# Ledger of designs, part 208: miniprotein binders against a7ua95r516to809

Target 1, 294 residues: a7ua95r516to809
Amino acid sequence: ASLSLLSISDLVPDLQFIFFWMSNAIEILYFIQQKSPAYMQTIELMDDKAGSKESLLSATISANEEAMTILEEVIMYTFQQCVYYITKTLYVVLPGLLDCNPFGTEPSSEQCRRAAGVCVCAVCVMPEAVRRVVSVFQTTSDLLQQYQVHSEIQSQMFAYLFFFTNVSLFNQLIDKGPARGWFQRSRVLQIQASVKILLDWAKGAGHNHLAQKFFAKFCSTVTILASPPQQLSQMSWKALCAEHPSLKPVQLHRILTQYQLMAELGPLPIWQPSSEDEAYIYRTVDLLESFENH
Below, E stands for the ipSAE of ESMFold2; O stands for the ipSAE of OpenDDE; V2 stands for 0.75 times the mean of E and O plus 0.25 times the DockQ between their complexes.

## First folded at step 16 (miniprotein)

Design dl5 (at its last look DockQ between E and O 0.92; V2 from the best seeds 0.82)
Fold by OpenDDE base, look of step 16:
Structure dl5 (fold): chain B 294 residues (1-294), chain A 95 residues (1-95)
Amino acid sequence: as target 1 above (294 residues)
Amino acid sequence: SLRKRAEELERKAEELKEKVEELRREAEEKGAPEEVEELLKYAEEMAQAAKWLARLAEIALERGDPRLARLLLRAAKILLDLAELLIREAERMME
């Protein structure tokens, strides 16, 4: 199937097995971790009548360590497989989020997975483009819960997915935004509303902290671009840096430059980078976010 | 084949569990020290974990993931080897 037609629902059968292996591997790992100390203590306290105690203890330690190492590898492998499949679906649906008009009355074509018939749940009332993104996250959440994956692994999964989403959206907005008109205020307001819906979902799903942390760059960018010219033109470079610490100087400079062009503003001395930041605003290598830095 | 290896490990795990039960009865009859029972319990738990890992490996093979299967089987083998060592020590302590 072409990547363009791949939905998260199509991947559920494969993902289920991956989560199954992952969950079971975690369970066995924790079992070994919890039991090993007690058994080692038992061996240590045994009478060494035959001189085999030390060798048995050594072998036990080695076996447990090796088994746990392999199980950790299994967990990481399955985790990576999940991430691969899920991010593949995100890659397909995320661009739609930037083009979405959440203020439109387009009917939802997809039925709610939680209810038969007409559903008025928060997901069903979402714009289609937003719903598609949320559906990926919700499906992931549901699978993690279904297989009772350890909470730490769940958090790590969502951290990465939010990270990926932020990087993808941020890079697309910065790179293609000017050409696609996404820097126009009306479009920015649409994007802002769409992101808010996503963040509200994340909050409702118990991932508010992670969402706030990992979407910071994209949210900051959207916030700046959504600001009225009258308001933004009164904010100094230093103030903007302080309010948006997630943005690198080169990123902030690019955003402001494009904003200035879009809003047809003359040169604004107040947006002039500080002497300290002046060297950094030309580091174009730092403009786009990397997927590797997670 | 990996499948054959998985089946062999599952069989071995069951054999070790049966051996544990046999030795547990003998230990009770002989009035063996508590440490013997603890070793046997540990061996049983490792054998059970190994059995689960082998089964997970079989599923991985069925789903076309031999890499995952190999990892799972490797872990299963380690745990079974440990179980055997524990059983041997228990036997020795009962002589």
Scores: ipSAE 0.833, ipTM 0.949, lowest interface PAE 0.5, mean pLDDT 91
Fold by ESMFold2, look of step 16:
Parts: C-alpha cells; sequence; structure tokens
Structure dl5 (fold): chain B 294 residues (1-294), chain A 95 residues (1-95)
C-alpha cells in the first residue's frame, strides 16, 4: 500500500504503462505538428466563395493548438509520474553509496604489493549499493529505449535523475557526514571510487555530458576532500573557488572546515574567504540544495 | 461515465473515418477539386488520431487513472470536432 520500501523492479509494471502513454502522446503530438503546415497551406489556397475561409482557418488553428497543448500536458503529467516513482526508489538506494566499500574484493595491499610491486588491484568491483543505483539508471534507460521515447525526452529524464542524485548525495554528505564518519580520508577515497563507477556507467550509456554537468557539485566536494593535505593547503580560497565554481561560499567553507577537523589542521590563513565571499559563508539557508532547483 | 464517453468518442471516430472513406471515393468519381481530397485526407487523419486517443483513454481507465483519461478524451473530442468541420466543408465544396 506504501511506496516507502520500493525497489525499481517492483515498479517496472507501473512504469511500463506510464512510458506507454508518454510515448504515444509524443507520437500523436509529432503527427499533428508534421501534418499541420501542409493542410493549412491548402486551406489558405482555397477559393473563398462563401466567405467561410477565414472562419475555417481560425477554427483549424485553434483546434490544433488546443490539442497540442493538451498533449503537452499529458507528456508532462506522465513524465512527472515517471520521475516520482524513479526518484522515490533512487532516494532509498543513494545513501548506501556513501557507506559502501568498492574495494572490498580487491587483494590486500600487502598481497598486491608482493605480487607485482605495482598495484594490480586497481580494478574495482561494483559493490551492492552502487549496483542498486546503476540498476535504477539502467532500468530507466531500458524502458525509454523499449518504448522508443524521443531522444530529447530521454535526455531530460536523465538530466533530472542526475540532478536529483547530485542533490541527494551532496545533502546527505554535508548533513550526515560528521556523525557518520564520511569525511575520513579512507571513506572519501571509497566514495570517490563509487562515483567513478557511476560516471563510467553514464559515459557508456551516452550520457557523459549530462553527468559531467549535473554531478559537478558533488564531484567537486569529493575532489576537495580527497586531495592530500600538502596539496590542498597550498591552494588559496580564490583558487579553490575558481576550480570549483559549482560550490557556494557557505558550502566550500563547510567542506574546508570538515577537512580541517579530519586532517587535524589548524586554521589556515590561505583559506580565508575573499571580502566578496565573507558575507556569504554563514548563510545556512544556502548550505543544502533544494530538490526543486532544477 | 468516463468509460461511456470514451466508448462514444471511439465509435464517433470510426463513424467519421468510414464517412471520409465514402466521401473520398465519391470525390474521385465526380472529379472534385483537389482541395476536397486534401480536406478529406486531413479529416481522416484527425479522426484516426482521435480514435487513437480514445483507445488510450480506455486503457487509462482500465488502469485506474481517470485524470489521464480525461485529458486524452478532451484531445480526442477536439480532433473529432475538427474532423467534422473539415468533412462539412468538403461536402459543401462537392455540391
Amino acid sequence: as target 1 above (294 residues)
Amino acid sequence: SLRKRAEELERKAEELKEKVEELRREAEEKGAPEEVEELLKYAEEMAQAAKWLARLAEIALERGDPRLARLLLRAAKILLDLAELLIREAERMME
């Protein structure tokens, strides 16, 4: 009766019907759009013996525009329904990505070093938590292809899903990270490896550009946190802002504060915010991202 | 009630398609202006799209989504009304 404990596989039958209606509505909309100009030209070239030509043109234009508007509403409605079900599932599985260890099946560091002198264990195995997220994306991709949904709609779907993923992961890391130990260096490196698996999936699926665009905030956060202290401590606030423009001043400040705590670094003068940013580093209303900011 | 309306619109769409097919044959036999054939072709395509929409609405009702069905039936009605208008104009031009 409740959607709170759904897997993507449980939702496939419902999603199939929603994509069925979406795809058909798109096809009918396209049909009307492709046919209308030629027929309107025919009406415009007709002899106007009864003086009804202008009325016929007006009625035809109105009918086409109203029908297309309603079909656009159908497409939007079905798109929103798909997004609702898919993101509900995605919201449940995403937190596990922050807790998982993608290196769990690799040989021990000692065994790897003994065998080769160079780490041959660089191959990551997809952990269950990452597999669950990839499964949501892959199932969505398969359904979109199965129902031959227009490529622009497919791109909009993945743009929204990547946006949602980025917001969910970023917010949970910032909000729960201190209590969960997610800012510890070993954990950050595990998170970085898991994110790479997601990015590799997106690249293989033909969505690399969308993933690079919409994961920017979370990826910037992980990049900063994964940086060695000797390297990061030499980068000024201004340099960090320039390298990571997706991060708001309050967000960058919070990330650096957590980094200092975990690395046991005292305050660094080089990380002092610029005069322009100093007014914004305490705006807690801007710390977490909105799921409606799309 | 929505199910009755969906069935009514699907039947009307089929009736209009049959009427258009008859009128296209008459227009060809009478040597009517080419514009008559174009109007009848337009009407046939709109009636077909309306039938398609009515069928989708029936499926939406079977799945318990009357909101989606109402949208689909509104679009179907608009296209059927357009098809009827085009047919009336074609008939006038064949007189």
Scores: ipSAE 0.746, ipTM 0.931, lowest interface PAE 0.6, mean pLDDT 85
ESMFold2 (binder alone), look of step 16: mean pLDDT 90; pTM 0.894

Design dl6 (at its last read DockQ between E and O 0.88; V2 from the best seeds 0.81)
Fold by ESMFold2, last read:
Structure dl6 (fold): chain B 294 residues (1-294), chain A 95 residues (1-95)
Amino acid sequence: as target 1 above (294 residues)
Amino acid sequence: SLRKRAEELERKAQELKEKVEELRREAEEKGAPEEVEELLKYAEELAEAAKWLARLAEIALERGDPRLARLLLRAAKILLDLAELLIKEAERMME
């Protein structure tokens, strides 16, 4: 497989085979789980004149348990293959979300100005960068439904895709944001609007709870950065930690530092880390998130 | 080779399915106990699942995934062995 894939559509034929294997393994696993008890009841009701009933029942239980274990491994293997290919596509398209303008090329449009605030303007166009990410999520959803993949596995897949999206966007913002000007307030508001489009997709697809849970770190970051200075300067370090538990101390400290630079604020005593957290605000190993968490 | 093993398991699964169909007719003709019919139904379903797993393994080999194929064939073998055991018990009960 090529690690430089251009779009999700190039991967659809390969993904179709993987979902086909996954779906069939799930169906056979379900057959074993649902049918085995009824047939074992038949074995238990047999007359045991030959003395073979207990050995047959034991062999049946053992075979079913071993087959189920192997089928679960097949499902896990195919799941991880799907996630691998989908996230490689997603990795390529996600950075564009941080550079796009969801308010369009006409930032002074009358309809957008009338609706504009901290909320997304209803008449703004969807940038190509956002469309590419939505296309990955929508194509994945369509394939899962086409192959009738069990709903619990569909939820687990989107949980991971949202986790991956959150980590990718957060890491890009923290790592490249200062050089790219992404911490400026106008840019943060554009990023917030782009993320809202993704959250709206997730809600419409029936994954709102998963999106709220797994986008929490990036959404907290953008919420803090989008806050007016008058409001944010009145919140203590402890209050910010309580409002944004998804952020590690080093991460919150870095976000506040960038906020101070862009808002031209000096150090604020109210943002002094608690004594418990002060030991952790310089742990740069904890600044960026790992893509390998489950 | 894995490809030969997959083809052999698929053939064996089909042979067991055909054997079960014949045994079910024979059991009805002989008036065998109802338990014989249920064991033969179970064996038929297991052989069908194993046949499908073997076919899925062949496709995995054609797509260059021998690791997936090995897993599928291990599951297929287990289900076929159980199906064969159930058939043997059904045959004993028909005697």
Scores: ipSAE 0.784, ipTM 0.946, lowest interface PAE 0.5, mean pLDDT 86
Fold by OpenDDE base, look of step 16:
Structure dl6 (fold): chain B 294 residues (1-294), chain A 95 residues (1-95)
Amino acid sequence: as target 1 above (294 residues)
Amino acid sequence: SLRKRAEELERKAQELKEKVEELRREAEEKGAPEEVEELLKYAEELAEAAKWLARLAEIALERGDPRLARLLLRAAKILLDLAELLIKEAERMME
């Protein structure tokens, strides 16, 4: 119901507290990790006049380990909360990316947070549907920076968000694409352009490697679908597998089958799966990506 | 209540910090070994960390997350208990 109206901006107040807890917990964890060895060494070097040295050392080790364990739980908990809220907003805005026409003149409804008044920055000139997605990522980035969250945690956050985005977009495209007309060349080109804008943002934000890695399946799918029939019909199954290693055989087969139908192509022997892959192309359980096991 | 526990831990952290300062002065007057100062420093840092954890827990309670608050308070308690042990050892070494 009200989820459709949920924007990332609405969640910022709650997210700020979560990031605050997370950042502070990380800081304290690292404090313990960095200082504990030195202090344990100090204890070890002390004169054991009363036989309390061993007991103190044991207590110190145990206390530090337990404290670190709890802090790790805090970090994990807060991380999961962030992901939960952010992915909810992504869930709402991602479908719009597939329907977006970036070549059209759509007015920007959002003002750039980086400038007062009329802004012509790269984000402000984005199509609205793309900007909404980018806004989620940008807000996340801004919060991570604001609270000086450790770089490793930042990377993990974006890795998961990109993963989630890829799975969402890929599954939607594969499942609903034919019915929605997203496999039509003109529509595919729109999607390709929209994704490029997103990837360009990720590059500019310093997450190029992560974006390339985690968007590989969706990008491969879009690339294949965006290929002219004259070009794609000249590519063998083996060549396509080699160029798009992120795609499972069943996924590639589905994409090509739908492409063939859309383009009204006759049977293409060159797209025939290899004998090795023939058993796998019918594994429909592997067709859609899972959100689990990341 | 969790809030009362948080306040108690924060108070305890402050008390331990004050105790450290007292003992540091005494250590200097007595010419205590360097190890005493190191123990006291560690105890002080632990107490400070615990104080922050207690404050974070209070915020968590205000935001309606008692689960998070309990975790934070548990960590704070552990650090304070360790700080007390270190202080006791420092005192012993000064006798």
Scores: ipSAE 0.824, ipTM 0.945, lowest interface PAE 0.5, mean pLDDT 91
ESMFold2, look of step 16: ipSAE 0.779; ipTM 0.944
ESMFold2 (binder alone), look of step 16: mean pLDDT 90; pTM 0.894
ESMFold2, look of step 17: ipSAE 0.778; ipTM 0.942
ESMFold2 (binder alone), look of step 17: mean pLDDT 89; pTM 0.891
OpenDDE base, look of step 17: ipSAE 0.823; ipTM 0.945
ESMFold2, fold request of step 18: ipSAE 0.778, 0.781, 0.768; ipTM 0.943, 0.943, 0.942
ESMFold2 (binder alone), fold request of step 18: mean pLDDT 90, 90, 90; pTM 0.893, 0.894, 0.894
OpenDDE base, fold request of step 18: ipSAE 0.786, 0.795, 0.797; ipTM 0.933, 0.937, 0.937
ESMFold2, last read: ipSAE 0.765, 0.780; ipTM 0.941, 0.944
ESMFold2 (binder alone), last read: mean pLDDT 90, 90, 90; pTM 0.891, 0.891, 0.893
OpenDDE base, last read: ipSAE 0.788, 0.791, 0.797; ipTM 0.934, 0.935, 0.937

Design dl7 (at its last look DockQ between E and O 0.95; V2 from the best seeds 0.84)
Fold by OpenDDE base, look of step 16:
Order: C-alpha cells, then structure tokens, then sequence
Structure dl7 (fold): chain B 294 residues (1-294), chain A 95 residues (1-95)
C-alpha cells in the first residue's frame, strides 16, 4: 500500500544526502590516490638519520591503503542505497509503461498545467506513464550532476538502473503478458512506442550505448511480437536466434509459442528449435531473468 | 558516543592544523629543508580531509545512519593518525 504512493520526488531529500556523502567520499579517495605517491617519494628521498624513514614510509602506505579501502566501502554503500531507493520507485511506475497507450490524448502533467504556457518540451509531450519512468531517470541524472559525481559511478548507476528496468519489464511481459493482452498486436505496438520514447530519452541523456545494451532482451521481445505474421512466419528458428542473441532458447520458444496462439497460427515447422537447442527450450528456470546476475 | 567521537576528531584535526602552521613558521625562520615543508603540507591536507569526514559523519548521525558514520569516523581517525606521524617527523627534522 505505502509503496504505491511513493514518488521519486518524495525520495529526493534522502537521495541528496546520499549523493552528498558519495561525492565527498570519491573526492577524498581521489585526493589520497593522486597525492600519496608524491608524498611517499618525498619520504623516500629523505636522509635517514635515525632509521625513522622506513617506519614512516611503511606507516604512510598502510594508512593510505586502509583509508582508501574504507572510502571505497563508503562509496559502495552509498551507491547501493541510491540504487535501493531509485529501484523502489521504478518498481512502482514500470507496470504503467506496459499498459500505456502513447497514441491517446492523455492530459498534460499537473506540473505542466501549472505553467501558464503549454510546455512543448520532450518530457511534457510524453504519455503520463512514460513520463513517470523518465522522471525517475531524469531526477537521478540531475542529482548526479548537481553533486558532480564521478562519471564512472554515473555510468555504473545507469547501467544497473537500465538492467533493473529491462529485467522488470521483460519478466512482467513474459509472465503476465498473455493474461493481460500485452501480446496482442495493437498492445505490442503501444509498448514498442513507449519504449522508443524511453530509449530516445536515454540517447539524449548520453546513455545510448548503455540503453541499447541493457534493454536488448526486452527490445528483442517487443520487436518479435510487433512483427507482422507474414514477416515473422518466414523467419527460421536459427535466423531468429541470430537476430536476437540476447534471448535464451527457452525465452524465444515461449515468445513464439505465445505469438502463435495470439495470431491463431498453426504449427510452423520453420520455428522448430534445432536439435542443439531442443534440450534448452524446456529449461523453465531460465525463462525469467534474475536480478542477482548484475 | 559516535557524536562525541566526531567532535573529538574535528577538534584534533583543528589542533593538528594549528600545529602545522606553527611548525611552518618555525621552519621558515630556521631555514629548514624543503622536505619539512612537504611533510607539513601533507599533514595539513590529511587533517583537512579528516575534518570533512568527521562532518560527514555528523550529518550521517543526524540522518539516522550510524553505520555510515562509523565508516567515515574510522577513515578520519586513520588520516589524523598519519598526519600526527608526519608532524612528529617534521618536528624532528626541523631541529
């Protein structure tokens, strides 16, 4: 009940502190990494009048290593906290993306309504369900920039968020899609359009490569389901495997089976799995994606 | 308490910074080797970093995260201990 009301805006105050700790820890870590070698060289070049040089050098090395280890732990801890809060928000808004009709006239967001003028920004013209998802990512991006978080950490965060989004959407589509009618061509086209808007945002935000990589499985699924029966029925199992390497054999088989049912197609010999893949199409444990493999 | 520890570390950091400034002035007056100034600069930067870590820990405590506070305070203590060692060496080399 409480999770359904959670918006990214509600988490911003907490996230700001986490990003503040993270960015400062990174800065201090960087300071130690960059300055320590020079100071160690200075110690090494000192005249050893009392044998204190070796002891001081050893103590300096040990202290710096220990401090860096702790700071790395702080960075990882704060990173995990950010991901935890952001993914909770994503969990709430992502199902709306699958039910979204981007071709319908949905009313503009309340924020855009309060602006006396019709905001024609890319976010304001988005369907509400898509805008809610994009808002999570945009807020994350804005916070990362505001606190000047190192680019590598930013990339890692978006990689994980895209991974999480892909797993969530894919699993929901595969598991609930048939029952919810998401495998119907008209609904698939809506999903495809919604995902395209999200990918276009990611491209505009400078995360095109990450988005293409981590959304590959969901995009492949949607692409197959959006294909006209006349086109898809001409593609062999082997060709589909080659075009959609992100899909496991069991996943592809499931998608094609559900497609056949939805399109009222009889058995298609051309979609028959190869002898090599035949053993794998029954591995139901591999059907849904795991959140643990990242 | 973690708060008391944070306050003590901030105080210690400030004391070390003041000691650095004192020793720097004395080193200049005596014409001490350049290595003394380098050690003092390193100690000062470490003390400043430790002070920031202690402040971050105080914020973590205020936000109800004692785990994070403990990590930050541990790092601050390590940096301050190193700064103190460097200051002692600089003081020895100045004589």
Amino acid sequence: as target 1 above (294 residues)
Amino acid sequence: SLRKRAEELERKAQELKEKVEELRREAEEKGSPEEVEELLKYAEELAESAKWLARLAEIALERGDPRLARLLLRAAKILLDLAELLIKEAERMKE
Scores: ipSAE 0.818, ipTM 0.943, lowest interface PAE 0.5, mean pLDDT 91
Fold by ESMFold2, look of step 17:
Structure dl7 (fold): chain B 294 residues (1-294), chain A 95 residues (1-95)
Amino acid sequence: as target 1 above (294 residues)
Amino acid sequence: SLRKRAEELERKAQELKEKVEELRREAEEKGSPEEVEELLKYAEELAESAKWLARLAEIALERGDPRLARLLLRAAKILLDLAELLIKEAERMKE
């Protein structure tokens, strides 16, 4: 299948329908949750001369509970569909963040350069790879606002998208980094700069807390790799674990091993895992992250 | 078929909504108990929600998503059946 057919622009018409269904299901669920209790109180206070009050109340409770359950399933189903389409696009564009050079890329057209020099061309100055990722997030944000999706669901959507982004970038760095030369210090600094632009977008969009929470593992990894050898060699295994609690022992161990290789350092005694962590550095099942647990 | 089911539920929901509007006007003119008005208000909101859910299911079928359509129609059916019960009780109390 053509990867150009998976651009976010190509998916907008389908996403519009899915957000339409989701938003309407949320609105009806809200009605049942917020308005039905008042009506049920009226039923409870009715004069029950015919003996039908308890049957009516029981039917009302049962119907509301079943309808709410089904509507929650509709919301989950449509949420999963949105996430599926959006993450398919993210999966295609995210590797470019690891390959791009934000310091040497021509970020704008000639017309943008000839503008008055104001920040009117801020998006045009971004590296192309970063712009592609930001475009996915921005389009998602615009659609959520357009369809007036409940703010709690909007937060859950971005929580998952940031989780997915973190997993995708971390797994690719760990898996492909040695072969691609991504652990070289100059390369890591380029990756750090590219991710910082993305984090700045998240902050400006009102998602700073979510980005800080869900990017922690990848950001910790890049922070360690970007550290000068003189600085990093002063930090013990225990200190590094304390500074980077998002990293599992096997993950931290792998990162330090790759750092040693690329910096041409031999094993450092200060980086030996504690006795408590020694068994965990061999748990290869914990090395890569899963996309499924969210 | 699922499409015929969706169209039937939407039509029935609209019919119930119109019946509730008529009954509310009659109950107001007659001075019926407050409980009759409240049951009819509830039934009207349920019928409106069911109508919208049935319409959403029709759109889902047009887009080739019968799984989504079935979920929407199940919810629509439940709300519509409750609206019918409330209408019957309101009519009995008005009588």
Scores: ipSAE 0.775, ipTM 0.939, lowest interface PAE 0.5, mean pLDDT 84
ESMFold2, look of step 16: ipSAE 0.768; ipTM 0.933
ESMFold2 (binder alone), look of step 16: mean pLDDT 88; pTM 0.875
ESMFold2 (binder alone), look of step 17: mean pLDDT 88; pTM 0.875
OpenDDE base, look of step 17: ipSAE 0.818; ipTM 0.943

Design dl8 (at its last look DockQ between E and O 0.93; V2 from the best seeds 0.79)
Fold by ESMFold2, look of step 16:
Structure dl8 (fold): chain B 294 residues (1-294), chain A 95 residues (1-95)
Amino acid sequence: as target 1 above (294 residues)
Amino acid sequence: SLRKRAEELERKAQELKEKVEELRREAEEKGAPEEVEELLKYAEEMAQAAKWLARLAEIALERGDPRLARLLLRAAKILLDLAELLIKQAERMME
C-alpha cells in the first residue's frame, strides 16, 4: 500500500516530524553525556557512612547507560525512516538523469534567465531531470538545517544518499545501457554534463568530500566513456586501472567492451588485462553493485 | 493506554520537579551539605528530561507511531526512577 510515486514535497510534512523527534533525541542524549561526569563526581565525594554510595553510583551509571542506549535506538529508527522516504523518492527520479539532455531546448530556461539573481533562479537553470534530483537533496539539506540536526548526523545522511545515488546510477547504466542507448557518445556527453551539475550542487552545499568519495565509481565510468577514442586507445589496461581504482576488473572490462563497440574500433580487443586481473574480468557476480555496504 | 501511560509519566515528572524545588529551599534553611544541592539539581534535570520525553511520546501517539512512543516512555521512566533515587538520597542526608 506504498505510494511509490510521491514527490519529496509531498513527504515534507512527515519528514518534519521525523526530524523533530531525531533532533530532540540527539539533544537529550548529548545532555546526559555532558552532565553525567560532574554528577557522578558529586556522588563519589559523598559521605559513605550508610554504605549506600556504591549502590547509588551503580544505579546511576546503569540508568544513564540504559537511557542513552534507548535514545540511540530512537535516533537510528528516525534516521532509517528518513532514509526510507528520501531514497524511495530518489529511486523514482534518478533514471531521468541518464535520459536527460542538459544541452536541450528547455522552455523555462529563457524565463528563468530574466529572473537571474535569486536563489530560485539558480535551480531553474538546471535541466528538469537534474532539478528533480537536486530538489530531493536540497529539501533534505533544508530540513536538516531547520531542525538543527547535529552536523555528524547530517554528514551520515548525505553519505548514504550519495552512496545510494551512485549504486542506482551505476547499476542502471551497466545493466540497461546497451538497450537504452546510453553508451552512445552523444548520450555519454549529456550524462557527463548532467552529473557535473549535480556535483556542483554538492560542492556548493558543503558536501564535496562525500560526493567525491561516494560517486567515484559512476564518475569513473562516465569519464572513461566520454574519453576521445584516440586518447583512450593509447592507454594500457594497467594505466586505466591506476587512473580508476574504484572500478573492479569485470566492471572496467564491460565498460571498455561497450566503448569499443560504440566507437567502432573493430572486434579485436584493444586492452589486454594484466595477468592478475585475467581471473576476474568474467566474474559477472561482481558486475553490479549492492545497496548493502561492502 | 500508551497515552494514559505518557500522561502519568509527565504528571509524575512535574510532581518530582515541584518536590525538588521544595527540598532545595529546605536544604538551604537547614544548611545541608553542598552534595545535597547537587543531588537535587541532578534529580530536577532528570525529571525535566523525562517530562520532555513523555511529551515527545504523546506527539508520536498523535502521529500514529506507537513504537516510537514506547521507546520514548521507556527512557522517560528510567530517568524518573533515577530522579526518585537521587531525591531519596538527598532526603536521607538532610535527616
Scores: ipSAE 0.751, ipTM 0.933, lowest interface PAE 0.6, mean pLDDT 85
Fold by OpenDDE base, look of step 16:
Structure dl8 (fold): chain B 294 residues (1-294), chain A 95 residues (1-95)
Amino acid sequence: as target 1 above (294 residues)
Amino acid sequence: SLRKRAEELERKAQELKEKVEELRREAEEKGAPEEVEELLKYAEEMAQAAKWLARLAEIALERGDPRLARLLLRAAKILLDLAELLIKQAERMME
């Protein structure tokens, strides 16, 4: 109950501290990494009049390594905390994306954070359900920039968030889609349009490559489902596999089977899996994506 | 307490920075080798980093995250210990 009311804005105060710790830890880590070699070299070149040079060098190496290790743990810990909070908000808003009708004239309930008053920016004109998702990503981006988090960490953050989003949307579509009518042509086109808006935002935010990479499965699924029967029925299994390499055979088979049912198509020999893939199309364990191993 | 530890580390960091400044003046007066200044600079930087880590830990404690605070304080302690070693070496080289 409380989770359904949670917005990304509610988490900003907590996230700010996490990003603050993360950013500072990164800065100190890099400082040590950059300075340590030079200082160790200095120690190595010192005249050992006191006979303590070797001991000092050893202690210096050990201290630097240990400190860096701990700082890496801090960074990882704070990173995980950020992901935890952000993904909670995504979990709440992502289902709305699948039910969204972007062609409707629903008024925006939220104001753009970038402008005071009425804003007509690309985010503000988005359908509400799409805007809610974009707002999570935008808030994340803004915080990362505000605290000047290292670009590599920013990339990793968005990679994971896009991954999470793709898995969530894909699994929901595959699992619940038939029952909820998301495989209907009109609904698929709505989903396609909504995803396009999200991808366009990602492109504008400088994350085009990551978005294309990590949304591949969901996008492929939507693309297939959005294809007219006349067009899709002309595509062989092999051709579909080639055009949608992100989909496992079992996933593609499931999509096509549901498409066939939805479109009331008879048996299509052209969609028959190859002999090579025939064993794999029954691996139902591989049907849904895992949130693990990212 | 973790808070007391953080305050102690911050104090220690400041003391080490002051010690570095003192030794830097002495090194200049004595005409100490360049290596002494380099050691002192390194010690100062480590002490400064430790001070920041201690402050970050205090904030973590205020926000109710003792786990994070402990990590930060541990790192701060390591850097301060290193700074002390560097200072001691510098002192020996100035004798």
Scores: ipSAE 0.729, ipTM 0.913, lowest interface PAE 0.6, mean pLDDT 91
ESMFold2 (binder alone), look of step 16: mean pLDDT 89; pTM 0.885

